VH-VL binders against Adventurous-gliding motility protein Z (aglZ). Designs and how they scored, part 22

Target 1, 119 residues: Adventurous-gliding motility protein Z (aglZ), of Myxococcus xanthus (q1d823r4to122)
Amino acid sequence: RVLIVESEHDFALSMATVLKGAGYQTALAETAADAQRELEKRRPDLVVLRAELKDQSGFVLCGNIKKGKWGQNLKVLLLSSESGVDGLAQHRQTPQAADGYLAIPFEMGELAALSHGIV
Short names: E, the ipSAE of ESMFold2; O, the ipSAE of OpenDDE; V2, 0.75 times the mean of E and O plus 0.25 times the DockQ between their complexes.

## First folded at step 13 (VH-VL; framework fv_trastuzumab)

Design ti6 (from th4 with light chain A50Y; at its last look DockQ between E and O 0.86; V2 from the best seeds 0.00; counts 0 for: pae E 3.9 > 2)
Fold by OpenDDE, look of step 13:
Structure ti6 (fold): chain C 119 residues (1-119), chain A 122 residues (1-122), chain B 107 residues (1-107)
Amino acid sequence: as target 1 above (119 residues)
Amino acid sequence: EVQLVESGGGLVQPGGSLRLSCAASGFTFSRYYIHWVRQAPGKGLEWVARIYPSREYTRYADSVKGRFTISADTSKNTAYLQMNSLRAEDTAVYYCARVGYRNFYPGYFDYWGQGTLVTVSS
Amino acid sequence: DIQMTQSPSSLSASVGDRVTITCRASQDIYDYLNWYQQKPGKAPKLLIYYASSLQSGVPSRFSGSRSGTDFTLTISSLQPEDFATYYCQQSYSTPYTFGQGTKVEIK
């Protein structure tokens, strides 16, 4: 089970299609608030999380997830177009780092492969 | 108008080196993937390498990995292909191409340069 | 690597004919498939992207479709200027891979 947190609807659907094709069940959240509500309902195996969200930074949400009730056991793949190589590299060094990172734009095959490697 | 112009091709001996340039104009260079695609005489198209200039994210075909280096200078809106240890099978017209995209994933080669010929021969 | 098997390698047709070119991917690439036209001595030109989207400026006689891992480029009514070699290309993952090409000759 994969939760996709992405405000760009068409992009979210494209990712969902690829992940479903890879054998995952998917749920969508458009905002950090939606994501939090979904996480209260059921625990996913992986959260594909956009850093650039409308209501909250995905970096912050990732930290909250990692510090939350699921702890480090909940896998997070963080997607970002915010920074270059250095920005993502810096976040990787934090205690609440994601389990994987993808820089936008990326090939969908890379999303599928990286997701499979994480879960 | 979007434009890509390759240069630097020529005749080189096996084991030699050559650097190709791709000068881009008419678009925000830092927001697009730039690829190199080659075509041997009378043959099909073969993907070579790509770069995202602002982040220097690079990928290579196995056939050129370790020998070719793709790079970019955003201040000059120019991509480069440094080719070392050249082989006869590297003989081809080399095209640089921009990848357009919808949403946030790479999509298609919407603009191509005219190509530059590289001939590797003793 | 994803293999793109393109067929036929060549065909001859008359002006006005319906022409069909096919590419099969070795795995699911969804709609991340593009078609290009290349004329002798020129760079390839984008015709169709994402399996069925017509590139701006390309005549409407060109169309693309998908069925699973099978992709089809169709020229509804071949014109003299359509003499060229056509290539499919997947952009689902690196390395990007092309079909072998189809040379369309005008009778």
Scores: ipSAE 0.887, ipTM 0.946, lowest interface PAE 0.4, mean pLDDT 94
Fold by ESMFold2, look of step 13:
Structure ti6 (fold): chain C 119 residues (1-119), chain A 122 residues (1-122), chain B 107 residues (1-107)
Amino acid sequence: as target 1 above (119 residues)
Amino acid sequence: EVQLVESGGGLVQPGGSLRLSCAASGFTFSRYYIHWVRQAPGKGLEWVARIYPSREYTRYADSVKGRFTISADTSKNTAYLQMNSLRAEDTAVYYCARVGYRNFYPGYFDYWGQGTLVTVSS
Amino acid sequence: DIQMTQSPSSLSASVGDRVTITCRASQDIYDYLNWYQQKPGKAPKLLIYYASSLQSGVPSRFSGSRSGTDFTLTISSLQPEDFATYYCQQSYSTPYTFGQGTKVEIK
């Protein structure tokens, strides 16, 4: 199961389509608040998380996930359009590091491959 | 308005080197992937390499890994392809192309340069 | 790597004919397929992106469609300027790969 947290509806749907084709079930959340409600209902195998959400930084949500708020070892793939490679690499050095990172724009085949390798 | 102009092609011996340039204008260079695509005489199109100039994020075809290096100078709006250890099979017209971006879809080449011919002859 | 099998390699047609070119991907690539036209001595020109979206400035006689991993470029009424080589290209993942091309010749 993959929870996709992305405020841009068409982009979220494109990612969901690819991940469903790769054998995952998907759920969508457009805000960090919606994502937290979904996490409280059922823990996914992977959270695909946009850093630039409408209500809260995805880096903050990643930190809460990695602190174990919804259980230990919950996997996160962070996406960002506003961070450079250096910004994502710097976040990787922190205790709250995600399990994978993609800079937007990316090929959808890379999303599928990284998600498979993380899960 | 969008323009891509390749230069630096020519005749070179096997094992030699060439540096190709792709001068870009009419768009924000640092915000688009720039690709090199080549076409051998009488053959189809083959993707070679790409770079996202603002991040220096690069990818290469297996056939050129370790021999070719793509780079960019955002202050000059120019991408480069350094080709080392050239082989006869590298003979082709080399195009640079921009990847269009719409609805986060990064994968179509919406503008191409006119190409520069590289001939590797023994 | 994703293989693109394009058919036919060449065809002969007359002005006014309906022309259909097909391309098959070796795996799911969703709609991440593009079509290009190339005339001798010229760079390729984008016709169709995202399987079926018409590029700005391309005549409406060109269209693209998808059924699973099978993709079709259609020219509804061939014009003299349409005699060229056509390529499909997948952009789902690197390395990007092209079909071998279809040369559309005058009959």
Scores: ipSAE 0.340, ipTM 0.796, lowest interface PAE 3.9, mean pLDDT 88
ESMFold2 (binder alone), look of step 13: mean pLDDT 91; pTM 0.937

## First folded at step 15 (VH-VL; framework fv_trastuzumab)

Design tj1 (at its last look DockQ between E and O 0.76; V2 from the best seeds 0.00; counts 0 for: pae E 4.9 > 2)
Fold by ESMFold2, look of step 15:
Structure tj1 (fold): chain C 119 residues (1-119), chain A 121 residues (1-121), chain B 107 residues (1-107)
Amino acid sequence: as target 1 above (119 residues)
Amino acid sequence: EVQLVESGGGLVQPGGSLRLSCAASGFTFSRYYIHWVRQAPGKGLEWVARIYPSREYTRYADSVKGRFTISADTSKNTAYLQMNSLRAEDTAVYYCARVGYRFYPGYFDYWGQGTLVTVSS
Amino acid sequence: DIQMTQSPSSLSASVGDRVTITCRASQDIYDYLNWYQQKPGKAPKLLIYYASSLQSGVPSRFSGSRSGTDFTLTISSLQPEDFATYYCQQSYSTPYTFGQGTKVEIK
């Protein structure tokens, strides 16, 4: 199961289509609040998480996930359009680092390969 | 009106260097991938390289890695292809092209008219 | 690298004919397949993106479809201005790759 947290609906659907084709079940959340609600209902194997959400930074949600709020070893792939490669590399050096990172824009083949390697 | 104009082609000897320019207008240059695609005489299309100008995210075809460098100057709305250690096989019309989808580089919705590079003794 | 196998390499057809051109990918690329038209001495022109979406300004006689890793470009009623070479191209991952092209000649 993959939970996709992304406010851009068409982009979220594109990611869901590729991940479903790779054999995952997918769920969508448009906000951090919706994502938290979904995490409390049932635990995914991977969270594909946009840093630039309307209601809360995805970096904050990533930190809560990695601290174990919804269980240990929940994997996070963090996406960002504003942080760039350098900003994401800096976040990777923190104790709340995600399991993988993609700077937007990226090819969907990269999403599929990295998600497979994380899970 | 989206427009891409290539320049800088010409005749060079094997082992030589050349820099191509792609001048862009009619769109926000920094927010679109710019690609170089080439076509050898009588042959099909071959992708060469891409750049996301605001962050310099680059990728290269294996045939040009280490010899070609793509770059961009957002203040001039211009992408460049620096071509070093040129070979006869690099002889082609070089097109620059824009990607039409903002979240991942996908399809080339606008192309320049191309500039010819000839590598010959 | 993802290989794109395009067929036929050339064809001849009459004005008004239905023409189909096919392209096969060496792996799953989902809908990340585009079609271009190129006339002699001109740059390629985008016709179809995401397998089946028609680019703005392209006549509705052009259409695209996908079945698994097989893709088709259809011209429902060939016009004199459709004499050109057609290329498919995958945009799923780099290096982007093109089919070898299909030259459409009008009888």
Scores: ipSAE 0.168, ipTM 0.748, lowest interface PAE 4.9, mean pLDDT 88
Fold by OpenDDE, look of step 15:
Structure tj1 (fold): chain C 119 residues (1-119), chain A 121 residues (1-121), chain B 107 residues (1-107)
Amino acid sequence: as target 1 above (119 residues)
Amino acid sequence: EVQLVESGGGLVQPGGSLRLSCAASGFTFSRYYIHWVRQAPGKGLEWVARIYPSREYTRYADSVKGRFTISADTSKNTAYLQMNSLRAEDTAVYYCARVGYRFYPGYFDYWGQGTLVTVSS
Amino acid sequence: DIQMTQSPSSLSASVGDRVTITCRASQDIYDYLNWYQQKPGKAPKLLIYYASSLQSGVPSRFSGSRSGTDFTLTISSLQPEDFATYYCQQSYSTPYTFGQGTKVEIK
């Protein structure tokens, strides 16, 4: 099960299509708040998490997830636009680093491959 | 108007080096992937390499890895392809092309006119 | 790597004919498939992107469709300026790969 946290609806659907094709069940969240609600309902195996969210930084949310009850058992793939790639580099140096990082734009095959490598 | 212009092609000996340039204009250079695609005489198209200029994210075809280096100078809106250890099979017209996309790589919507590289003794 | 198998390698047709070119991907690439036209001595020109979207400025006689991993480029009524070589190309993952090409010749 993969939770996709992405505010761009069409982009989220595109990623969901690829991940479903790879054999995953998917759920969508548009905000950090939505993501947290979803996480409380059902634990996913992987969170595909956009760094740029309107209500909270995805970097912060990733940190909270990693500090939370699931710890390192809940995998996170952080996505960020080109303006946020330095943030990705910095975040991976922290104790609450994600399990993978991907800069937008990326090939969908790269998303699928990286997801498989993480989960 | 979006425009890509290749230059730097020519005749070179096997084992030699050549540097191609792709001058871009008419769009925000730093926000698009720039690719090199080549075509041997009378043959099909072969992808060579790509770069995202603002962060220099690069990928290469296996056939050129270790020999070719793609780079970009955002201040000049120019992408480059440094070709070392050239082989006869590298003989081709080399095109640079822009990839159009929203969130993911999509399609080559603009191409340069190409520049011919001939590797021969 | 993803292989794109394009067919036929060449075909002869007349003005006004319906022309169909096919590409098959070695794996699921969804709709990340593009079609290009190339004339001698010229760079390729984008015709169709994302399997079925017509590039701006391209005549409506060109169309693209997908069925699973099979992709089709159709020219509903061939015009004199359509005699050229056509290529499919996947953009699902690097390395990007092209079909072998289809040369459309005048009968």
Scores: ipSAE 0.476, ipTM 0.862, lowest interface PAE 0.9, mean pLDDT 93
ESMFold2 (binder alone), look of step 15: mean pLDDT 92; pTM 0.941

Design tj2 (at its last look DockQ between E and O 0.62; V2 from the best seeds 0.00; counts 0 for: pae E 6.0 > 2, grease 22.1 > 18.9, SAP .524 > .496)
Fold by ESMFold2, look of step 15:
Structure tj2 (fold): chain C 119 residues (1-119), chain A 121 residues (1-121), chain B 107 residues (1-107)
Amino acid sequence: as target 1 above (119 residues)
Amino acid sequence: EVQLVESGGGLVQPGGSLRLSCAASGFTFSRYYIHWVRQAPGKGLEWVARIYPSREYTRYADSVKGRFTISADTSKNTAYLQMNSLRAEDTAVYYCARVGYGFYPGYFDYWGQGTLVTVSS
Amino acid sequence: DIQMTQSPSSLSASVGDRVTITCRASQDIYDYLNWYQQKPGKAPKLLIYYASSLQSGVPSRFSGSRSGTDFTLTISSLQPEDFATYYCQQSYSTPYTFGQGTKVEIK
């Protein structure tokens, strides 16, 4: 099961299509608030999380996930268009690091492979 | 206007080395993946390598791994392909190319005109 | 690695003909397939991206389609400037791979 947290609808659907084809069940959230409601309802195996959300930073949500707010060992794959590879590398050095990172743009085969390797 | 200009090609003997340059202009160089694609005379296209200019994200084709190194200098808006241990089968026109903007990566919307590398004894 | 099987390797056609070129992917690549045109001595030129999206400035006689892992480039009415070699390329995963090319020649 994968929860995709992404405000750009067409991009979220493209990721969902690829992950469904790779054998995952997917759910979508377009805001951090929507993602939190989904996390309260059902724990996913992986959260694919956009850093640049409408209502709050995905880095903040990642931190709350890694602190165990919705349970221990919840995996996060962080995506960013604005942080680039340098900004993501800096975040990886923090105690709130995600389990994987992708700089946008990326190949969809990379999303599928990295998601599989994380879960 | 987006522009990519390759240079550094030439004639070299097997086992030799060359460094290719890809000078970029008209876009934010550090925010786009830069790729090298080659074409042997009379043959098709072969992807060689890519870099995000921050250098953490490189990939290579198996045929060149360990012999070629892709790099970038963001102060000069230039990507490089260092080619070592050259073989006859590396003879090709080498193009640098940029990935198109948006969520659909991997289509090459801008290409340089290419630089010829000939590896011959 | 994902193999792209392109056919035919060459064809001869006349101005006004309908031309169809096909590529088959060795696995599901969804719509992450692109088509390029290349003339002798020139760099490739993007025609179609994401299986069916027409690049800016490309004439509408070019179209792309997908059925499963089979992809088709169609030129509805061949023009003199369309005599070239055409390549498909998958962009689903690195290493990116190209079909072997289809040379469209003057009949």
Scores: ipSAE 0.097, ipTM 0.729, lowest interface PAE 6.0, mean pLDDT 88
Fold by OpenDDE, look of step 15:
Structure tj2 (fold): chain C 119 residues (1-119), chain A 121 residues (1-121), chain B 107 residues (1-107)
Amino acid sequence: as target 1 above (119 residues)
Amino acid sequence: EVQLVESGGGLVQPGGSLRLSCAASGFTFSRYYIHWVRQAPGKGLEWVARIYPSREYTRYADSVKGRFTISADTSKNTAYLQMNSLRAEDTAVYYCARVGYGFYPGYFDYWGQGTLVTVSS
Amino acid sequence: DIQMTQSPSSLSASVGDRVTITCRASQDIYDYLNWYQQKPGKAPKLLIYYASSLQSGVPSRFSGSRSGTDFTLTISSLQPEDFATYYCQQSYSTPYTFGQGTKVEIK
């Protein structure tokens, strides 16, 4: 099961389509708050997490997830269009790093490949 | 009007180097992928490399990795392809092409006229 | 790498004919498939993107469809200016790959 945290609805749906095609069950969250609610309802295997969220930084949310009750067992794929390679690289060096990073824009094959490698 | 103009092609000996340029105009250069695609004489199309100029994200075909370098100067709205250690099989018309803006890069909506690179002894 | 198998390599047709070109992907690429037209000495021109979306300025006689990993470019009524080489191209993942091309010639 994959939780997609993305405020761009059409983009989220497109990612969901690819992930479903790859055999994953998907759920969508538009905000960090939505994501937290979903995580409490049902633990996913992977969180595909946009860094740029309107209510909270995805970087911060990733950190909270990694520090939380699931620890390192909950996998996170962090997406970013604004931080770029340098921002993602910096986050990768933290103790609460994501399990994968992907810069937007990307090919959907990259999403599928990274997801398969993580989960 | 969107326009891409390649230059820098020519005749070079095997092992030589050449630098191609792709001058872009008519659009926000920093928000588009720029790709190089080549076509050997009488053959099909082969993807070579891509760059997202604002972040300098790059990808290369295996056939050119380690030999070719794609780069961009956003201040000049120009992409480049530095080609080193050229081989006869690199002989082709080299096109630069724009990939439409969005989360789903991939279709080349505008192409340059191409520039011919001939590698021969 | 994803292979794109395009067929036929060439075909002869007359003005007014219905022309069909096929491209098969070696794996699921969803709708990340584009079609291009190329005339001698010219750069390729985008016709169809995302399997079935018609590029602006392209005549409506051109259309694209998808069935699984099979993609089809159709010219409903061939015009004199349509004699050219056509290529499919996948944009699902790098390296982007093209079909071998289909040359549409005058019968």
Scores: ipSAE 0.029, ipTM 0.734, lowest interface PAE 3.2, mean pLDDT 91
ESMFold2 (binder alone), look of step 15: mean pLDDT 92; pTM 0.941

Design tj3 (from th2 with heavy chain Y106L; at its last look DockQ between E and O 0.83; V2 from the best seeds 0.00; counts 0 for: pae E 5.8 > 2)
Fold by ESMFold2, look of step 15:
Structure tj3 (fold): chain C 119 residues (1-119), chain A 123 residues (1-123), chain B 107 residues (1-107)
Amino acid sequence: as target 1 above (119 residues)
Amino acid sequence: EVQLVESGGGLVQPGGSLRLSCAASGFTFSRYYIHWVRQAPGKGLEWVARIYPSREYTRYADSVKGRFTISADTSKNTAYLQMNSLRAEDTAVYYCARVGYPRNFLPGYFDYWGQGTLVTVSS
Amino acid sequence: DIQMTQSPSSLSASVGDRVTITCRASQDIYDYLNWYQQKPGKAPKLLIYYASSLQSGVPSRFSGSRSGTDFTLTISSLQPEDFATYYCQQSYSTPYTFGQGTKVEIK
């Protein structure tokens, strides 16, 4: 199962379509609050998480996930349009590092491959 | 208007080097992937390389990896393709093209192309 | 690498005819398939992106569709200016790959 946390609805649907075609079950959340409600209902195998959310930084949510708030072994693929490759590389060096990173824009084949490698 | 202008093509011998330029205007150069796509005479299109200029994030086709280097100078709004160790199979018209940021962040199509520059690799 | 098998390699048709060109991808590429028109001595021009979205300034007689890994470009009523070679191109993953092209000749 993959939880996709992305405020841009059409982009979220595009990612969901690719991941469903790769054999994953997907759920969507448009905000960090919605993502937290989904995490409390069912724990996914992977969270595909946008850093630039409407209500809270995805970096903060990633930190809470990696601290184990919803259990250990919850994988995070973190996406960002504003942080770029350099900003994501800096986050990768922190104790709250995600399991994978993609700078927007990216090809959907990259999403599929990296998600498979993390899970 | 969006414009891409290639230059630097010409005749070179096998093993030689050539540098292509792609001068861009009419858009925020640093926020678009710039690609090189080539077309051998009478043949179809072949993707060569790409760069995201603001971060110099690069990818290459296997056929050119290690021989070609893509780069960008955002102060000049120009991408470059340094082609070393040229082979006869590299003979082609080289186009630069951009991949835009569509409204939904769905990249991967070449919405604007230059007119191309011919590279001929022949003894 | 993802192979794009385009057919036919060439076709000849009259003004006003409905023309279809097909591409098949060697694996699922979802909607990440684009169509380009190239006239002799010119750079390619984008017609259709994401399988079915019409690029701005392209006449509405052009359309694209997808069924699984099969993609179709349709020209509903061929015009004299549509004499060109057409390429499909997958943008799902690098290396991006193109079909071999379809040359449309107007009778």
Scores: ipSAE 0.142, ipTM 0.726, lowest interface PAE 5.8, mean pLDDT 87
Fold by OpenDDE, look of step 15:
Structure tj3 (fold): chain C 119 residues (1-119), chain A 123 residues (1-123), chain B 107 residues (1-107)
Amino acid sequence: as target 1 above (119 residues)
Amino acid sequence: EVQLVESGGGLVQPGGSLRLSCAASGFTFSRYYIHWVRQAPGKGLEWVARIYPSREYTRYADSVKGRFTISADTSKNTAYLQMNSLRAEDTAVYYCARVGYPRNFLPGYFDYWGQGTLVTVSS
Amino acid sequence: DIQMTQSPSSLSASVGDRVTITCRASQDIYDYLNWYQQKPGKAPKLLIYYASSLQSGVPSRFSGSRSGTDFTLTISSLQPEDFATYYCQQSYSTPYTFGQGTKVEIK
């Protein structure tokens, strides 16, 4: 099961289509708050997490997930369009780093491949 | 108006090197993927490499990995293709092309192309 | 790598004819398929993107469709300026790959 946290609705749906095609169950969240509610309902195997969220930084949410009750057992793929190479590289060096990183824009095949490699 | 202009093509010996340039104008260079696509005489199209100039994210076709290097100078709005260890099979018209994407953040289609520059590798 | 199998390699047609070109992907690429037109000595020109979206400025006689991994470019009524070579191209993943091309010639 994959939780997609993305505020751009059409982008989220495009990702969901590809992940479903790869055999995953998908759920969508538009904000960090929505994501937290979803995580309370059911633990996913992977969170595809946009760094640029409306209500909270996805980097911070990733950290909270990694420090949370699931720890490293909950995988996170972090997406970012604004942080660039330096931002993603910097976050990768933190103790609460994501399990994968993907810069926007990207090819959907890359999303599918990374997701498969993580879970 | 969006424009891409290739230059640097010419005749080179096998094992030689050549550097192609792609001068871009009419759009925000740093926010688009720039690709190189080549076409051997009388043949089809072959993808070669791509770069996202502001991040220098690069990808290469297996046929050119280790020999070709794609780069960009955002201050000059120019992409480059450094070609080393050239082979006869590298003979082609080389196009640079911009990859456009709609508002869904998905790249993939070449909406603008240069007119190409011919590279001939021959002894 | 994803293979794009394009057919036919060439065809002869007359002005006013309905022309159909097919491209099959070796795996599911969803809608990430584009069509290009190329005339001799010229760079390719984008016609269709995301399988069925018509590029701005392209005549409405051009259309694209998808059925699974099969993609079709249709020219409803061939015009004199449409005699050219056409290519499909997948943008699902790198390396990007093209079909081998279809040359549309005058009958």
Scores: ipSAE 0.876, ipTM 0.940, lowest interface PAE 0.5, mean pLDDT 94
ESMFold2 (binder alone), look of step 15: mean pLDDT 91; pTM 0.937

